# VH-VL binders against Acetyl-coenzyme A thioesterase (ACOT12), part 4

Target 1, 210 residues: Acetyl-coenzyme A thioesterase (ACOT12), of Homo sapiens (Human) (q8wyk0r340to549)
Amino acid sequence: CIHWDISKQASLSDSNVEALKKLAAKRGWEVTSTVEKIKIYTLEEHDVLSVWVEKHVGSPAHLAYRLLSDFTKRPLWDPHFVSCEVIDWVSEDDQLYHITCPILNDDKPKDLVVLVSRRKPLKDGNTYTVAVKSVILPSVPPSPQYIRSEIICAGFLIHAIDSNSCIVSYFNHMSASILPYFAGNLGGWSKSIEETAASCIQFLENPPDD

## First folded at step 29 (VH-VL)

Design o2 (from n3 with light chain D34Y)
Fold by OpenDDE, fold request of step 31:
Structure o2 (fold): chain C 210 residues (1-210), chain A 121 residues (1-121), chain B 109 residues (1-109)
Amino acid sequence: as target 1 above (210 residues)
Amino acid sequence: EVQLVESGAEVKKPGSSVKVSCKASGYTFSRYEISWVRQAPGQGLEWMGSIIPMFDIANYAQKFQGRVTITADESTSTAYMELSSLRSEDTAVYYCARDTRESGYDAFDIWGQGTTVTVSS
Amino acid sequence: QSALTQPASVSGSLGQSVTISCTGSSSNIGAGYYVHWYQQHPGKAPNLMIYGSNRPSGVSNRFSGSKSGNTASLTISGLQAEDEADYYCQSYDSSDTYVFGGGTKLTVL
C-alpha cells in the first residue's frame, strides 16, 4: 500500500490512473459470463485474479463519469459499501475517501482509505477514467472498530458510444487469497457481480436528484 | 467483410516523420486492439505498439518509445502510426493488425496490406 | 535477438511432414501464454494459421500447433508446393509486450 504524501499528490494521482490503464490493457482476458447488458471477464495470473465487468448503460458518458467519480454515492448502488465520506479534496479531480463495508463473515466490518482519481478524455478521446487505490493516510489510522482492507487497483473506464449511451468497464485487481473462495462457486460469484452491475446500471440510468 | 486498409507508400528524408493510417471496416472498431508491426527488407516481424480504442490506451515497444505515436479516430474507424526522426533503418513495410480483447488468445487475425516506407537521402 | 527463437530454415519434400520449433522463455511461452503462427508469402501480409491449438476458418487441417514447456511447434503435414513461405511464431511476455520469432523459411523440395 502506498503512503500518502501531499507533496507528491500529483504524481501519486497520476500513478493511480496509469495503474488502472495498465490493468485494463493486460492481455489474456477471458469471458466468463454474458447476460443482458453485462459481460464479465476474468484474468488469472500466478497469484492474482483480476475481474473486468462491462456494463452497457443508457446514459451519457459524462453523466456516468460524474456519478461514478462521486464515491459518496456508491453506497446507493453497491451493497459492498455502507458509507463513503470525503476525507480530503486533493484537487478537483482527486479525492481521498474513507469507506466502510458491511459485516460479512468477520466480527468487525471492514474499512478502507482510498484515493479516487478521475480524468476526462484526452483531446479527441471518448473514454473517461475513474481510478481507485488504497493509500496509507496517517490522519486516518486503523481502528479497533474496523478491519482495514485494501484495494490494490480498481476503477472505471467509461467509453462513450453515442450522446446517450456508454460502456462502463469496471476493473479490480484482486489478491490471490480470494481464489479459494471462487473455486467451486464461480456461479455464485458471477451472480453477485451481475447483481451489483445491474444495480450500477439502474443507478446510472435513473440517477438520484441532486 | 472485415478488413484493414492502409495508406499508400511513403518516401521520406532522414530526420522527417511519417504518419501511416489504417482504416477498419466490417466490425466494431472500438472493441479490437490495433497493433503496428513492421518488417524491414529481408527481415522478420517487429511489434511497434498498439492502441485499444475503447479504453484510449496506447502501448509501445521499448525500442520505439518516444519516437512513435499511435492514435485512433473512432469517428472514422481509423488507427494511425506516426514515426518521427526517421532513419534509413526505418525503411520497412508497416502493417496494422487487429487483436480482439475478448478472445483471450491475443492473436492477429486480420492484417492490413502493408505500407512501404522508404527513408533515403 | 528475437525474443522467440526459430530455425532459420527448414525443408521437406512434397507429401512429407515438417515441424518448425519456436523456443521462448519462462517470461513468455513458458509462462503459459498462447503461441500463434503466421504464414507469409513473398510480398504479402502475414496470415494467421494457428492461434493456440486452433485453426482459423479456411486454414487447412494440415497445419497444427502444439506447445510444451518453453517451446512451441508448428507441424505441417502433407506438404504442398503452396506451403513454401516464411513462418513466424508469436506470443507475448509478462509485460504484455507482443513478441515474434525470427521467422523460418520453409522450402518444399
Scores: ipSAE 0.929, ipTM 0.957, lowest interface PAE 0.5, mean pLDDT 95
Fold by OpenDDE, look of step 30:
Structure o2 (fold): chain C 210 residues (1-210), chain A 121 residues (1-121), chain B 109 residues (1-109)
Amino acid sequence: as target 1 above (210 residues)
Amino acid sequence: EVQLVESGAEVKKPGSSVKVSCKASGYTFSRYEISWVRQAPGQGLEWMGSIIPMFDIANYAQKFQGRVTITADESTSTAYMELSSLRSEDTAVYYCARDTRESGYDAFDIWGQGTTVTVSS
Amino acid sequence: QSALTQPASVSGSLGQSVTISCTGSSSNIGAGYYVHWYQQHPGKAPNLMIYGSNRPSGVSNRFSGSKSGNTASLTISGLQAEDEADYYCQSYDSSDTYVFGGGTKLTVL
């Protein structure tokens, strides 16, 4: 986990984006599930499991980008998120969030401190980027109320197909600690991912009023 | 029919730049990775770099880092490879090739016909 | 210096079987990454002959691929005159960089 330094916010944010691109560009992705409008890929490496969820969305890419880069809205469609609060608006395209998660297995709920870095496509480009990673922020230390969790590398790549549709690809580089859990219940895990993806699609195609 | 068609032969002077194009047809351009592979006369195949149009991500072999630029134009389904600071050792046939990325194997199933680039003073 | 090592040349008589080896390391073939094989005739672009253990449609069943440890192998059975060509193995390493073998010239006697 990276220590947050405001004096290095630009380099840290760029590194966040590059990490997501590197993850997306990895080789060996295997299709594990295909349902209507949703395709799930997995990549198993040594002590690492990564997931790629591809979603076909009937919404403009720029709208999807705006909605997905605002993590305060994530609890509206992702059941794994209870709250997402902005800690600091570092720049127009970089924000720090405090996230809380639901209680699982009678444990304490998890929380996260994450850097979200978003990028619009370059000139004549069609791909938006929303990169996410955990950071250490001294002003938000771990508390006894939560188990501090960590996102190594995650985010969205949003590719415009036409003016009214896009492909939303979600990536998550997961830690080795969760591998035993998924290895034992891949079917349940896949179903959960599919449900979350479906909810995401519905949210993007039917955005709530501001 | 799926095919990759490359631009014509180039003759360049040392220190100049060359830009080779690779036009794709017969498939959804954005979903497949395009790699550039060169072959010097009488030598083997050498991977230079690639681009994933859907993600707008380009990657390069370390040997060519800073000297090669790979881009893609989705509107024309065309990938480009620009190599700068040309040397005589850059004389080669340059191929574009499609990666079956979605299959998980990452093999090159479709190749362009090759573009001969000759660097001479 | 190719990341994957192939013999410079192999030869076989018509109707015989030949095997071309491709030796890598724990960073590529040994890491469990797929190995692919290409055939290249003089003045032509390479053609995919084997991807992993699979054969593309249109490729003769005389071609087969296997791997064990850090070494992959291409076997060509029932050798024919048209099989005379250069053959390249290809994989990728732990940095997701594509790597090629140095190529093997197959001569049909």
Scores: ipSAE 0.915, ipTM 0.947, lowest interface PAE 0.5, mean pLDDT 94
Fold by ESMFold2, look of step 29:
Structure o2 (fold): chain C 210 residues (1-210), chain A 121 residues (1-121), chain B 109 residues (1-109)
Amino acid sequence: as target 1 above (210 residues)
Amino acid sequence: EVQLVESGAEVKKPGSSVKVSCKASGYTFSRYEISWVRQAPGQGLEWMGSIIPMFDIANYAQKFQGRVTITADESTSTAYMELSSLRSEDTAVYYCARDTRESGYDAFDIWGQGTTVTVSS
Amino acid sequence: QSALTQPASVSGSLGQSVTISCTGSSSNIGAGYYVHWYQQHPGKAPNLMIYGSNRPSGVSNRFSGSKSGNTASLTISGLQAEDEADYYCQSYDSSDTYVFGGGTKLTVL
């Protein structure tokens, strides 16, 4: 886990983005599900399972980027998020969020403190980036009301196909400690991911404020 | 149908740069990684680096870091490899090759015809 | 030296079988990465013959690949004159790079 240090803001922002790109560039991704607009890939390395969910979306890439960069809107389509509140507007491209998740058992719900780093493509490029990772922030220490959890590396790579469509690739590097929450039914796990991806597509194609 | 066509042979002086193009056709250019592989006369294959256009990610072999730049132009379905500070040891055939990421194998299934670069004083 | 080790040459008689070895390390083949095989005739670009344990469409079933531990093998049965070429193995390394073997010249006697 990385300690947030505002004096190294640019370096930590770049590191966040580069971690996502390194995950996306890994070899050995295997397709585990293919449905009409959604492909799901997995990558298993020792005690780590990573997921890549590719979504074909009938929405301009720049709109998808704005919507997915704003984590306060994440609960509107992703049932795994209860609340996402901004802790600090660090810059136009970097924000710190406190995230709460649904209760999974009879124990305390989980929370997260994350850095979200975003990038528009270079002038001639077609790929937008939204990277997210957990950070340690002393002003928001673990609370007795939540079990502080960790996102090692996750995010979106959004590729413009044409003026009205894009491919949204979601990546998530899961630790072994998170796997039991997903592993009890692999078929059900894949279906849950497909349903969340379908909800994401619907949200991006029909945003609530259009 | 599916093919990679490289630019023509080059003769260069030491210390200069060369930029080789690789035009793709017959498939969706952005979805496939393009690698650059060279082969000196009478020698084996050496991977130099790659680009994944859909993710805007370029990777380089450590030996070539700082000397090679790999780019892609999606509007023309063309990848480029530029090698700077040329030495006589850089005399080789330079291939571009396609790799599919969807199968999980990451094999080079389509190759360009090769571009001969000769570095001569 | 190449990251993957192949014999410099192998030979076999027409109609026989040969096996070409490719030995890596715990950071590549031993880490579980697939091994792929390419055939290269003189003056031509390499051609994919085997990816993992599979054959591309159009490649004869005389070609097969296997892997065990740090070593992969390409087996060519029923040798024909046109099989005379250079053969390269290729894999991926945990240093996030593609790696090739040094190549094996196959001579059909």
Scores: ipSAE 0.626, ipTM 0.826, lowest interface PAE 1.6, mean pLDDT 88
Fold by OpenDDE, fold request of step 31:
Structure o2 (fold): chain C 210 residues (1-210), chain A 121 residues (1-121), chain B 109 residues (1-109)
Amino acid sequence: as target 1 above (210 residues)
Amino acid sequence: EVQLVESGAEVKKPGSSVKVSCKASGYTFSRYEISWVRQAPGQGLEWMGSIIPMFDIANYAQKFQGRVTITADESTSTAYMELSSLRSEDTAVYYCARDTRESGYDAFDIWGQGTTVTVSS
Amino acid sequence: QSALTQPASVSGSLGQSVTISCTGSSSNIGAGYYVHWYQQHPGKAPNLMIYGSNRPSGVSNRFSGSKSGNTASLTISGLQAEDEADYYCQSYDSSDTYVFGGGTKLTVL
């Protein structure tokens, strides 16, 4: 986990974006599930399991980009998020968030401190980027109320298909420590991903008024 | 029919730049990665870089980083490879090739016909 | 030098079988990544002959691919005159960089 340094905000944010792009560009992705508008890919490496969730969304890419880059809205569609509060607006396209999660198998809920870095397409590009990475922020130290968790590399690549539709690809690079938990219940895990993806699509196609 | 059609032969002077195009047809352009592979006379195949149009991500071989730029225009289903600071050793046939990326194999199943680039003073 | 090593040339008689090796390392073939094979006739673009252990549609069943450890192999059975060509193996490394063998010239006697 990277230590946050405001003096290096630009480089850290760019690294966040590049990490997501590197993940997305990896080879060897295998299709593990296909359900209508949702396609799930997995990539198993030596010490890492990565997931790629492709969603076909009937909303403009720029709208999806705005909605997904605002993590305060994530609890509205992702059951893995209880709250998401902005810690700091580092720049127009980079924000720090404190996230809390529901209690699962642990005695205490998990929390995270993440950097969210968003980028619009280049002049002739059609893909938006929303990169997520955990950072160590001294102003938000671990609390006894929560188990501090970490996102190594995750985010969204949003590709415009036409003026009213897009493909939202979610990526998550997960630690090998999580692998045993998934190996024990791959079916349940896949179903959970599908449900979250469906909820995401529903949210993007029927966004709240404001 | 799925095919890749490349631009015509180029003759360039040392120090100049060349831009080769690769027009795709017969499939969804954004869903496949386009790679550029060159072959010097009497030599083997050498991967230069690639573009994933769907993600707008370009990757390059270390040998060519800083000297090659690969782009894609989805509106025309065309990929481009621009090589700058040309040298005589850049004389080669330049191929574009489609990657079966989503199959998990990452093989090049479709190739362009090749573009001959000659660099001479 | 190419990341994957192939013999410069191999030869076989009509109707016989020939095997072309492709040796990599723990960073590519040995890492478990797929190996593919291409056939190239003079003045033509390469053609995919084997991807992993599979044949594309239209490719003769005389062509087969296998892999063990750091070495992949292309076997061509029942050699025919048209099989005379250059053959290249291809994979990628742990950095997701595509890598090619140096190529093997197959001569049919």
Scores: ipSAE 0.929, ipTM 0.957, lowest interface PAE 0.5, mean pLDDT 95

Design o2 (from n3 with light chain D34Y)
Fold by ESMFold2, last read:
Structure o2 (fold): chain C 210 residues (1-210), chain A 121 residues (1-121), chain B 109 residues (1-109)
Amino acid sequence: as target 1 above (210 residues)
Amino acid sequence: EVQLVESGAEVKKPGSSVKVSCKASGYTFSRYEISWVRQAPGQGLEWMGSIIPMFDIANYAQKFQGRVTITADESTSTAYMELSSLRSEDTAVYYCARDTRESGYDAFDIWGQGTTVTVSS
Amino acid sequence: QSALTQPASVSGSLGQSVTISCTGSSSNIGAGYYVHWYQQHPGKAPNLMIYGSNRPSGVSNRFSGSKSGNTASLTISGLQAEDEADYYCQSYDSSDTYVFGGGTKLTVL
C-alpha cells in the first residue's frame, strides 16, 4: 500500500490510472459467465484472483463516467459499500475517500482509504477511466471499529458505443481485505457479481435526482 | 468475412518515418486487440506492439519503445503503426494481426496480407 | 535471439508424420502460458493452425499440438505437399510480451 503525499499527487494519480490499464491489458482473461447485458471474466494469478465485469449500459458514456467517479453514490447501487465519504477533493480528477463495508460472516466490518483518479478520453478517443487504489493517510489511521483493508487495483474503463450507450468494464485485482466478498464458489460468486452488475446498470440507466 | 487489409508497400530513406494502416472488417473492431508483427527478409516473426481499441491501451515491445506508435480509429475500423528514425535493419514485411482475447488463448487468428517496407539510401 | 527455440528444419515423406518442437523457459511456456502454432507459405501471411491444444475451424485434423514442461510440439500426420511451409510457435512471456520461435522449415519429400 502506498503513502499519500500531496506533493506527489500527479505521479500517484498517473500510477493509479496506469495500474488499472495494466490490469485490463493482462493476458489470460477467461469468460466464466455470460448473461443478458453482463459478461464476467476471471484471471487467476498464483495467490490472487482478478475479475473483469463487462456491462452493456443504455446511458451516455460521459454520464456513466460522472456517476461512477463519484464514490459518494457507490452505496446507491453496490450493496458491498455502506458509506463512501470524501476526505479530500484534491483536484478535479483526484479524490480521497473513506469507505465502510457491511459486516460479513459476523466479523468486524472493513474500511478503506482510497484514491480515486479519473480521466476523460484522449483527443479522438472513446474511453473514460476511473481508477481506485488504497493509500495510507496518517490523518485517517485504522480504528478499532473496523479492519483496515486494501484495494490493490480496481476501477472502471468506460467505452462509448454511441451517444446513448456505453460498455462499462469493472476490474478488481483482489486483496485479502476484500476477498471475503468473493469467497463463495464460482457459482455463488458469479451470481453475486451478476446482481451487483445489474444494479449498476439500473443505476446508470435511471440515475436518481442529483 | 473477417479480414484485415493493410496499406501498400513503402520505400523509405534512413531517418524517415513510415505509417502503415490496417483496416478491419467483418467483426466488432473495438473488442479485439490488434498486434503488429514484422518479418525481416529471411528472418522470423517479431512482435512490435499492440492496441486494445475498446480500452484505448497500447503496449510496445521494449526494443521499439520510443520509436513506435500504435493507434486506432474506431470510426474507420483502422489501426495504425508508425515507426520513426528508420534504419536499414527496419526493412521487413509488417503484419497486423487480431488477437482472439475473449477465448483466453490470446492467439493471432486473423492476419493482414503484410506491408513491405524497404529502407535504403 | 528468439525466446522460443525451434529446429531450423525438419523433413518427412508424403503420408508420414513429423513433429516440430518448441522449447521455451520458465518465464513463458514453463509459466503455463499457451503455445500457438502458425503455418506460413512463401510470400504469404502466417496462418493459425493450433491454439493451445485446439484446432481452428477449417484446419485439418492431421494437425495437433501438445505441451509438457517447457516444450510444446506440433505434429502433422499424413503429410501432403501443401504442408511444405515454415512453422512458428508463439507464446506469451511474463515480461508482458508475445514471443515467437525462430521458425522451422518443413520439407515434404
Scores: ipSAE 0.648, ipTM 0.833, lowest interface PAE 1.5, mean pLDDT 88
Fold by ESMFold2, fold request of step 31:
Structure o2 (fold): chain C 210 residues (1-210), chain A 121 residues (1-121), chain B 109 residues (1-109)
Amino acid sequence: as target 1 above (210 residues)
Amino acid sequence: EVQLVESGAEVKKPGSSVKVSCKASGYTFSRYEISWVRQAPGQGLEWMGSIIPMFDIANYAQKFQGRVTITADESTSTAYMELSSLRSEDTAVYYCARDTRESGYDAFDIWGQGTTVTVSS
Amino acid sequence: QSALTQPASVSGSLGQSVTISCTGSSSNIGAGYYVHWYQQHPGKAPNLMIYGSNRPSGVSNRFSGSKSGNTASLTISGLQAEDEADYYCQSYDSSDTYVFGGGTKLTVL
């Protein structure tokens, strides 16, 4: 986990985006599920499990980008997020959020402090980026109400197909400590991912009124 | 059905640049990675770099970092490789090749015909 | 030189079998990455013959590939004149690069 340092804002933003792109470019992704509009890939490296969920969405890519980069809207479609509150509007392309998650197995719920970094396509490009990683922020220390958790590398790559549709690829690099949990619940885990992806598609195709 | 067609042979002077095109047909261009592999006369194959059009991600072998730029134009289903600051040792046949990334094997299953680039003074 | 080591040449008689080796390291073949094999005739582009331990559609079942530890092998049985070519192994390296062997010239006697 890196420490947030405003004097290095640009390099931390670029590092966040680069980490997501490096994850997406890794070799050895294997398809483990294909249903209707959703394809799930996994990548196992030295007991680390990463997931790539590809969703075909009937929505313009620029709209999907606006909706997915605004984490205050994340709880509207993702049941794993209870609240997402902006800590700091750092720049046009970078925001700090505090995120809370639901209670599981009667344990304390988890929380997160994350940097969200976003990028529009380069000239004539078709791919938008929303990258997410945890940072350490002294002004928002761990609270006894939550287990401060970490996102190593996650985010969305959103590819325009045409003016009315896109492919949304979600990536998540999971830590080795999570692997034993998923090994015992793999079948249910795949179904949960499929349901969350379907909810995401519904949200992007039927956005709420602003 | 599936094919990659490269641009024609080039003769270049040292210090200049070359840009080779690779037009894809018979498959969904954006979903497959395109790699560039070169072969100097009498030598083996050398991977230069690649692009994943759907993610807009290019990767380069460290030897070529800073001299090579790989791009894709989805509207024409064409990948490009530009090599700058050419030297005589850059004389080679330049191939584009499709990566079977979706299968998890990452093999080059389709190759272009090759573009001969000659660098001479 | 190349990250994967192949013999410079091998030879075999018509109808016999030949094996071409490809040796890498713990950062490529030894890390579990697949090994692929390409055939190249003079003046032509490489042609995929084996990916992992599988054959592409249209490749003769006389070609087979195997891997153990840091070493992969291509075996060609029932050698034919058309098999005379250069053969390259290829894998992926943990440095995020594709790597090729130096190539093996197969001569059919």
Scores: ipSAE 0.611, ipTM 0.826, lowest interface PAE 1.7, mean pLDDT 88
Fold by OpenDDE, last read:
Structure o2 (fold): chain C 210 residues (1-210), chain A 121 residues (1-121), chain B 109 residues (1-109)
Amino acid sequence: as target 1 above (210 residues)
Amino acid sequence: EVQLVESGAEVKKPGSSVKVSCKASGYTFSRYEISWVRQAPGQGLEWMGSIIPMFDIANYAQKFQGRVTITADESTSTAYMELSSLRSEDTAVYYCARDTRESGYDAFDIWGQGTTVTVSS
Amino acid sequence: QSALTQPASVSGSLGQSVTISCTGSSSNIGAGYYVHWYQQHPGKAPNLMIYGSNRPSGVSNRFSGSKSGNTASLTISGLQAEDEADYYCQSYDSSDTYVFGGGTKLTVL
């Protein structure tokens, strides 16, 4: 987990994006599940499990990008998120969030402090990026009310298929269980991942009014 | 029919650049990683780099980092490899190849016919 | 120099069986990553013969692949004249970089 430094916000944000790209570019992804519009890949590396959830979405890529990069909206479709509040708007494309999760097996709910970095496609490109990584922010120290958790590397790659559809790929490099459907073995949480993915698709195809 | 068709042979001077194209057909271009692999005369296969069009991610072998640029045009289903600062040692046949990324094997199941690049003064 | 090591050449008589080895390290083959094999005739592009332990459609069942530890092996049974070619093993390393063997020239006697 990196220490947030405002003086290095640009490099840290770029590193966030590059980390996600590196994760996405890893080899050895194996198909774990295939459901209508949803494909789940997993990658086991020693004591680390990474997941790749591919979603076929009937919405423009730019819309999906706008919606998914706003983490304040994530509780609307992901039940594993109770709240997502902006701590700091670092730049137009980089934000710090405080996230709280529901109580699971622990006595206390989990919370996270994350950097979200979004990027539009380069010229002639068709892929949007939303990268997520936990950061250490001195102004938001761990609280007795929560168990501080960490996201090592996660995010979305949103690829435009046409003007009205896209593929949303969610990635998560997991060393510690921070979300219920990422806990346990493949057989234990595949269904939960599918349900969350379906909810995400529904959210993107039927966005709430602003 | 799935195939990769590469551009024609090139003759270049040292210090110049060459850009080879690889046009894909018969499959969904964006979903497969395209690699560039070269083979010098009488030598083995050498991976140069690749691009994952769906993610718009290009990766390069360390040996060619900074000298090679791999791009993809989804509208034409074409991948490109540009090699700059050419040297005589860059004389080789350059292949584009598709990997089986989705299955997790990452094997190259489809190859282009190869493009001969000759670098000579 | 290649990340994967192959014998420079192997030979076998018609109808015999030959095995080509491909030795890597704990950062590639030994890490458990898949190994693939390609056949290349002179002046032609490589053809995928084995991916992991599988054969692509159209590839003769005379070709088989296996691996143990840091070494992968390609076995060609019932050697035929058309099998004379160069063979390359391929995998990737812990940095997800593709790696090739140096190639093995198979001569059919």
Scores: ipSAE 0.929, ipTM 0.958, lowest interface PAE 0.5, mean pLDDT 95
Fold by OpenDDE, last read:
Structure o2 (fold): chain C 210 residues (1-210), chain A 121 residues (1-121), chain B 109 residues (1-109)
Amino acid sequence: as target 1 above (210 residues)
Amino acid sequence: EVQLVESGAEVKKPGSSVKVSCKASGYTFSRYEISWVRQAPGQGLEWMGSIIPMFDIANYAQKFQGRVTITADESTSTAYMELSSLRSEDTAVYYCARDTRESGYDAFDIWGQGTTVTVSS
Amino acid sequence: QSALTQPASVSGSLGQSVTISCTGSSSNIGAGYYVHWYQQHPGKAPNLMIYGSNRPSGVSNRFSGSKSGNTASLTISGLQAEDEADYYCQSYDSSDTYVFGGGTKLTVL
């Protein structure tokens, strides 16, 4: 986990974006399931399982980008999020969030402090980026009320297909220690991912009022 | 039919730049990685770099970092490779090739016909 | 110089079998990454013959691929005159960089 330094916020945010791109560009992704508009890929490495969830969405890419980069809205469609509050607006495209999760198997709920970095396509490009990673923020130390969790590398790559549709690819580099958080077995894990993805698609295709 | 069609042969002077195109057809262009592989006369295959159009991510071999630029135009289903500061050692046949990323194998199942680039004074 | 090592040349008689080796390291083949094989005739682009242990559609069942440790092998049974060509193995390393063997020239006697 990276220690947050406001004096280096630009480089840290760029590194966040580059880390997601590196994850997405990895080789060896294998298709594990295909359900309707959802395709799930997995990449198994030593003590690490990465997931790639591809969602076909009937919504403009720029809208999906706007909605997914606002993590305050994530509890509306992701059951793994109870709350998500902005801690700091680092820049127009970089924000720090405090996230709380529901109580699952543990006595206490989990919480996270994350940096969210969003980027629009480069010139003549069609892909939006929303990168996420945990950071250490001294102003928000671990609390006895929560189990502090970490996101190593995650985020969304949103590719425009046409003016009214896009492919939303979610990536998550997960350690073996956090896998039980999603499900007790592989089948349950996959089902949970599918349900979350379906909820995400529904959210993006039926956006809430501003 | 799935195919990659490359641009015509090039003759260049040392110090100049060359840009080779690779037009894809018969499949969804954005979903597959396009690599550029060159082969000097009588030599083996050498990977130069690639682009994943869907993610707009380009990667390069360390040997060519700073001298090669790989781009993609989804509207025309065309990938490009530009090599600058040309030298005689860059004389080779340049191939574009499609990566089977979805299968997890990452093999090159489709190749262009190759573009001969000759660098001479 | 190549990340993967192949013999420069191999030869076999018509109807016989030959094996071409491709030796890598713990950073590529030994790391468990797939190895692929390509056939290239003079003046032509390479053709995928084996991906992992699989054959693409249209490729003769005379071609087979295997891997053990840091070494992959291409076996061609029942050699035919048309099999005379250059063969390249290919994989990638832990940094996701594609790597090729130096190539093997197969002569059919």
Scores: ipSAE 0.928, ipTM 0.957, lowest interface PAE 0.5, mean pLDDT 95

